Miniprotein binders against d3e3m2. Designs and how they scored, part 27

Target 1, 234 residues: d3e3m2
Amino acid sequence: MVELRVNAGNVKNPNVHKIGIIALGSHLENHGPALPIDTDAKIASHIAFQASLESGAKFLGVIYPAHELKEINHGIHVSLEDLTDEIVKVLKSAKKFLRISSVIIVNGHGGNLPIVTTLYDIEERTGLLITLNSKIIESEGPHGGSGELSMAKALGIIDESQVENQTNLEEYGEVGLYMFGEARRNDPNIEEGALDVEENGVYVDDVYGQELLKLAINSVLLDVEKQLDSHYGY
Below, E stands for the ipSAE of ESMFold2; O stands for the ipSAE of OpenDDE; V2 stands for 0.75 times the mean of E and O plus 0.25 times the DockQ between their complexes.

## First folded at step 22 (miniprotein)

Design k16 (at its last read DockQ between E and O 0.91; V2 from the best seeds 0.90)
Fold by OpenDDE base, look of step 22:
Structure k16 (fold): chain B 234 residues (1-234), chain A 99 residues (1-99)
Amino acid sequence: as target 1 above (234 residues)
Amino acid sequence: SDEELKEKIEELLERAKELVRRAIELDREGRYEEAFELYLEAIELLLRALRKLTQAARKEPDPERREELRKEVEELRREIAEYMKRAEELRAILEAERS
């Protein structure tokens, strides 16, 4: 068998090759007029890919399906079970072909958060150590709000001409999840976001977006360090 | 309310300040991974504060007060950038130690 040059490139520690980073977002969700329907997937993919570039960990791409509460119907989603099964399928393939032993899932979509309840199942079925990273969701603020708009600006996927229309909540009620009364009633965090958008509107700040992305990337890099410690006792 | 918003911003800033203090101590002790983690936590809080403060500045009707808030926004931006830089330096140290 050929010997791979595991130290070649910017790789500081060849053990990092045993770590995979994969994005999980949503490709099919309305985010108001200023953002594409695959905003979450692209943000998550950027974070995951940049973290792989900086750490040397394996980039595994992006998961295609996404989950969401049924009462939040601004996109096309699958069940938690179906999402879990797809993740298992993809990660089994990655393990088989790439000789990885752990994975960081970079989640950029709030509707995927219930995956935390299936992580153990994913680990058992794949034989991988799994870390779910949802830092960007924890940091960005409301759906289609200033955080996502600013990151979208940084990534070049925003339509800035539509920012003024982003908070026309009668037409684009998905922004801040404003239109989803049941979801708001059930989750104070959703309510807070909806009120924030309603009361404060939205803005775009390129530097703010860049800092959010840096935070998320560094968070994933921290997870890489922790996984290295777990596997190799550093 | 405006008062509630102010209070929330202040809370975030104070929490972040404490995290930074601890991060600096850990950094000096050579506990770089822990310091790195605390810096990231602090930055997260500061970015939340920044968003809220920016929103406050944008909607402030009084020009003088608005200018004051904008100055605070800029100071906070600089602070975030500084801590982000140090966090990235700490990460680099961690990588070097493992090479």
Scores: ipSAE 0.909, ipTM 0.958, lowest interface PAE 0.5, mean pLDDT 95
Fold by ESMFold2, fold request of step 23:
Structure k16 (fold): chain B 234 residues (1-234), chain A 99 residues (1-99)
Amino acid sequence: as target 1 above (234 residues)
Amino acid sequence: SDEELKEKIEELLERAKELVRRAIELDREGRYEEAFELYLEAIELLLRALRKLTQAARKEPDPERREELRKEVEELRREIAEYMKRAEELRAILEAERS
């Protein structure tokens, strides 16, 4: 059996190779005409990949399905149970083949937040320590708004010619979750976001987008440090 | 609700100031992981304030007031970049201590 140099390269901690970082987004979700259908997946993947480069943790890719409330019909989503089962399936494969003991899930989609209630089930079924990092969706502001537009500008995935149309809320009511009346009635944070895009519009700011991405990447790197302390230290 | 927007900005900035004061104290005491975490929390609040301040500047009809707000936006950008730089320096220290 070959002797693997698991700490080769720019690696600062002998245990970081046992940590996996995986993106969780949404691949089929409308974000208005200026943002791609897979905005959440691309942002989460960028954050996860950059954190893996900077820490030496293994990049595990991106999870395909996403969850969302049924009253928010702006994309293709699955039940919480189905998303949980897919996460378990993917992470069992990673554990089986990659010698990992813990994972950080980088969540780029607000509809996935309920997986916080199934994390212990995932840990039990995989034998992995799991950390969920949702910093970017907590920081970016309303759906399809200035935060996502600005990050998309920084990443080169924005269609700037369509930004003037982003708040045509009669046609693109998914922006700000504006069109989803039941969701807005049920959640004051969703209502606040919808009113924000209606009253204040949207803008693109490359520097703002870069700082949002840095915040999210450093938040994941903090989670790496915490796992190194708690799981691999005493 | 321009008054409501300005009140939210002031609340975010005051909360961020409290976190920065605490982060600086932890930093000076050599408690680098705690300082790193608090700098990130402060930066998050400052980025929320930056978005709202930018909205306020865009909505301001008076050209002289609008330019004052734009200068505040630029100052806040510089402040965020400064704290982000320190946060990343602290992270590098933590990584070096664990090698």
Scores: ipSAE 0.897, ipTM 0.952, lowest interface PAE 0.4, mean pLDDT 93
ESMFold2, look of step 22: ipSAE 0.896; ipTM 0.955
ESMFold2 (binder alone), look of step 22: mean pLDDT 89; pTM 0.882
ESMFold2, fold request of step 23: ipSAE 0.891, 0.873; ipTM 0.950, 0.939
ESMFold2 (binder alone), fold request of step 23: mean pLDDT 89, 89, 89; pTM 0.883, 0.884, 0.887
OpenDDE base, fold request of step 23: ipSAE 0.898, 0.898, 0.898; ipTM 0.954, 0.954, 0.954
ESMFold2, last read: ipSAE 0.883, 0.890, 0.887; ipTM 0.948, 0.953, 0.947
ESMFold2 (binder alone), last read: mean pLDDT 89, 89, 89; pTM 0.884, 0.884, 0.884
OpenDDE base, last read: ipSAE 0.897, 0.899, 0.897; ipTM 0.954, 0.954, 0.954

Design k17 (at its last look DockQ between E and O 0.88; V2 from the best seeds 0.90)
Fold by ESMFold2, look of step 22:
Structure k17 (fold): chain B 234 residues (1-234), chain A 99 residues (1-99)
Amino acid sequence: as target 1 above (234 residues)
Amino acid sequence: SDEELLEKIEELLERAKELVRRAIELDREGRYEEAFELYLEAIELLLRALRKLTQAARKEPDPERREELRKEVEELRREIAEYMKRAEELRAILWAERS
């Protein structure tokens, strides 16, 4: 019977075929009326997929469940433990069958950031080297703001007819995390984002969105280079 | 406030300028992975500045001042694109060296 040719394709570097790239984001979180419910998942998936195409690393898809802080009581989320367990489950399968030795997790959702505290557990349980890349959420600005709108324009997932309503914060208080008073009190960056959306509004800029996506994709490609240097050279 | 926004833009541009200077030095020394990383860090700061500068231009009530700010936005866009182009060229060099 035929053996699966798990390393077939364009051979850019023999060790890059041992790297997997997987997206992590929320599928069920409001981003105002101009952005789809699965904005985070689509952005993270695009970044992960494009990085896999460019590098030759194996694309592992996107993980459905996401986590969120309890003070941001919005969307459908799971516990950190459940998210960690789901990541481990997917990555064990990928390691076994795709013969990967390391993974880059492309995170598109701020609520997932606490997985940084469970990365060692994930590495122990999977035997994989894990890099977490959260560049896009660090770079995009406020939730449902101009960065996400602009990337959504570039990706063709924006409803431009609703952009004028995006900062109707009495109805769409999730934008800028404006409605989440405890989160704003606990995190100066969240407070700054909420005030920014309220005071400066939002806009759509296709060129800006394209450059944000390029930044994030190249950041993942830099992680590939770092894994090649430090984890496959010895 | 508008003054606070302009101060943030100046701070971001200053930090990015320092990173670019260092990235160019590393690039000339042939330290391409380090240069690639610093170009991306600079580009991130420039993109934050671009967002804030675009906000300032949109909020400016004086049409002549607004047009000047829009020209600054376009100049910053061109600068970002140039650094991104160099970053991607460095990535291509790094890949060629690994093949």
Scores: ipSAE 0.893, ipTM 0.952, lowest interface PAE 0.4, mean pLDDT 91
Fold by OpenDDE base, look of step 22:
Structure k17 (fold): chain B 234 residues (1-234), chain A 99 residues (1-99)
Amino acid sequence: as target 1 above (234 residues)
Amino acid sequence: SDEELLEKIEELLERAKELVRRAIELDREGRYEEAFELYLEAIELLLRALRKLTQAARKEPDPERREELRKEVEELRREIAEYMKRAEELRAILWAERS
């Protein structure tokens, strides 16, 4: 068997090769006119990939399906069960071929948050230690709002000419999840976001977007450190 | 309301201030992982405050008040950058310890 140079490159701890980082977002959601339908997937992938670059952990790519509440119908999503099954399938493949022991799932889509309830099942079915990181969702603010717009600016995926139309909530009611009255009634956080967009509008700030991304990346790096400690007793 | 927005901003800033204070203490004690974690938590709150403060500044109808808010925005941006820099330095130390 070939001996791999596990210390080659900018790798400070070869044990980091036992850790995988994978993005989970949404590829098929409206985010207003200024943002692409795969905004969440792009943001999550950037965070995951940059964290893998900085830590040396294995980048595993991005999960294709996403979940969302049925009452939020601004995209195409699958059931929590189907999403869980796909994650298991992908991670089993990663484990099989890459000999990883743990994974950090970088989640950039709020609709995927219920995955927290299936993490134990994922761990059991894959035999991997799983950490779900949703820091960016916790930090970015409302859907299609200033946070996502600013990160999109930083990543070069924004249409700045459409920012002025982003808060035309009659036409683009998915922004701030404004149009989803039932969801707003059921979740105060969604209501807060909708009101924020309605009352305060949105803006684009490249530096703000960069800082959000840095926060998220550093959060994932902290998770890498914690997984290293869990596996190797640091 | 505008008043509610300002109150939320102040709350976030005060919470962040406490976290930073604790982070600095831990940092001085050489408890770098804990300090790093607290800095990230503080930065998260500060970024939320920054978003809200920026929004307040943009919609403020009074030019003088708007200018004051913009100055506060810039100060907050500098503060966030400073803490982010220190957090990244702490991260570097932590990685070195695990190499």
Scores: ipSAE 0.909, ipTM 0.958, lowest interface PAE 0.5, mean pLDDT 94
ESMFold2 (binder alone), look of step 22: mean pLDDT 88; pTM 0.880

Design k18 (at its last look DockQ between E and O 0.01; V2 from the best seeds 0.00; counts 0 for: pae E 8.3 > 1.5, placed apart)
Fold by ESMFold2, look of step 22:
Structure k18 (fold): chain B 234 residues (1-234), chain A 99 residues (1-99)
Amino acid sequence: as target 1 above (234 residues)
Amino acid sequence: SDEELKEKIEELLERAKELVRRAIELDREGRYEEASELYSEAIELLSRALRKLSQAARKEPDPERREELRKEVEELRREIAEYSKRAEELRAILSAERS
């Protein structure tokens, strides 16, 4: 039988081949008319793929379902329990068929943030070391706003002919989560984002989008280095 | 309001400056993993400030003030790029030490 050349290609640390990088986003979520319905999945997949290219870690693809608060109804989502179970199923399959012992999950959707409360359950059920990276969520700004538009421009997934319509909030109230009054009342960051979109609109800046993507990719690369140190250095 | 937006930009910039100062100290001490983490956190705050500052520049009606804001935007972009480059360099050093 052929021996696998696990360090072939862009692999500079012999243990990096044991690390998987997988995207987690939303595939079915409105982002206004200028952004595709799978914006989160595409952004998270780009970040995950680029981090795998630069580190040599295995690219594992993208997880399909996403979670969202029930008061935010702009897409197709599952419960936190169902999302957690699906993550476990996908990662068990990856562990079974690949030579990995740790995973970095690149999260591109704010509604997935509650998965941090089930992360230990995922680790126990899979036997994998899991790192959740949500840095792009923390820096991109309001839903369907300037950050996502700018990244979408950099990625070539924006519909520029619709940018002028992005803040027609009576039609596209998902932008800035503007239409979701209960969510805005419950979270001052959501309220701030909605007011910002309403008062100041949105813009597209290719350079800004590139810098956001670089920030997120570098954050994932740092997580790779942390896993190499803590998981394989002990 | 416009005054509240300016105050938020200043808050983000000041928080990022403190993180960068600490990151530089750790960097000089050879504590590269910790330094890289603080650079990344600072860049995150600076990126948020950049978005808000760019928006302020675009809606500024006075052409002289608008040009001043554009220069501030460009300076902030260069600053982010430099910290990002240093964070990448630190990661590369850590990777080489583990090879």
Scores: ipSAE 0.022, ipTM 0.560, lowest interface PAE 8.3, mean pLDDT 87
Fold by OpenDDE base, look of step 22:
Structure k18 (fold): chain B 234 residues (1-234), chain A 99 residues (1-99)
Amino acid sequence: as target 1 above (234 residues)
Amino acid sequence: SDEELKEKIEELLERAKELVRRAIELDREGRYEEASELYSEAIELLSRALRKLSQAARKEPDPERREELRKEVEELRREIAEYSKRAEELRAILSAERS
């Protein structure tokens, strides 16, 4: 068997090659007129990929399906079970071919948060240590709001000509999840986001977008370090 | 080291135990929002302990000890499930009150 140069390149710790980073987002969700339907997937992928570049961990790509609450119907989603099964399938493949021991799932979609309840199942079925990182969701603010718009600007996927129409909530009610009354009633955070968009509108700030992305990337890098420590039993 | 790992697991479990105790008290008092928060924190700690135990189990060369660790993992899993369920119930109650 070929001996791999595990220290080659910008690799500080060769054990980082045992760590995979994979993005989880949504490819099929409306985000208003200014953002593509695969915004979450691209944001998550950027964070995951950049973290892999900086850490040396293996980039595993992106999970294709996504989950969402039933009461939030602005895209095409699968059940939590189906999402879990797909994650297991992909990660088994990664483990098989890449000989990884742990994975960081970089989640850029709020609807995927219930995956936290299936992480143990994923770990058991794959034999991998799994870390779910949803830092960007915690930081970005409302759906299709200023945070995502700003990150989209940073990534070059925004239609800036449509920003003025982003808060036409009668037509684009998915922005801030404004149109989803039940979801808003059930979750004060969603309500807060909806109100913020309604009352304050949205803005685009390239610097802000860059900072959000950096924050998320740094969070993933911290998870890489934690997993490195975990590989040693800490 | 294995001993350090064990100590960390025990620390996490003890901290979680205290949070659960308080959560139960708050729950009984009808302070559901606060109870839900504490359950969530406890679940986080228990989950961390679970992962560490699971890792230990995977690396344990002694079959008997490995089995013991696996049993502990399953016990923690059940406990996490229980508290998660209750936390969800509390969130449902809170949601119903807001709707």
Scores: ipSAE 0.019, ipTM 0.329, lowest interface PAE 6.5, mean pLDDT 89
ESMFold2 (binder alone), look of step 22: mean pLDDT 87; pTM 0.847

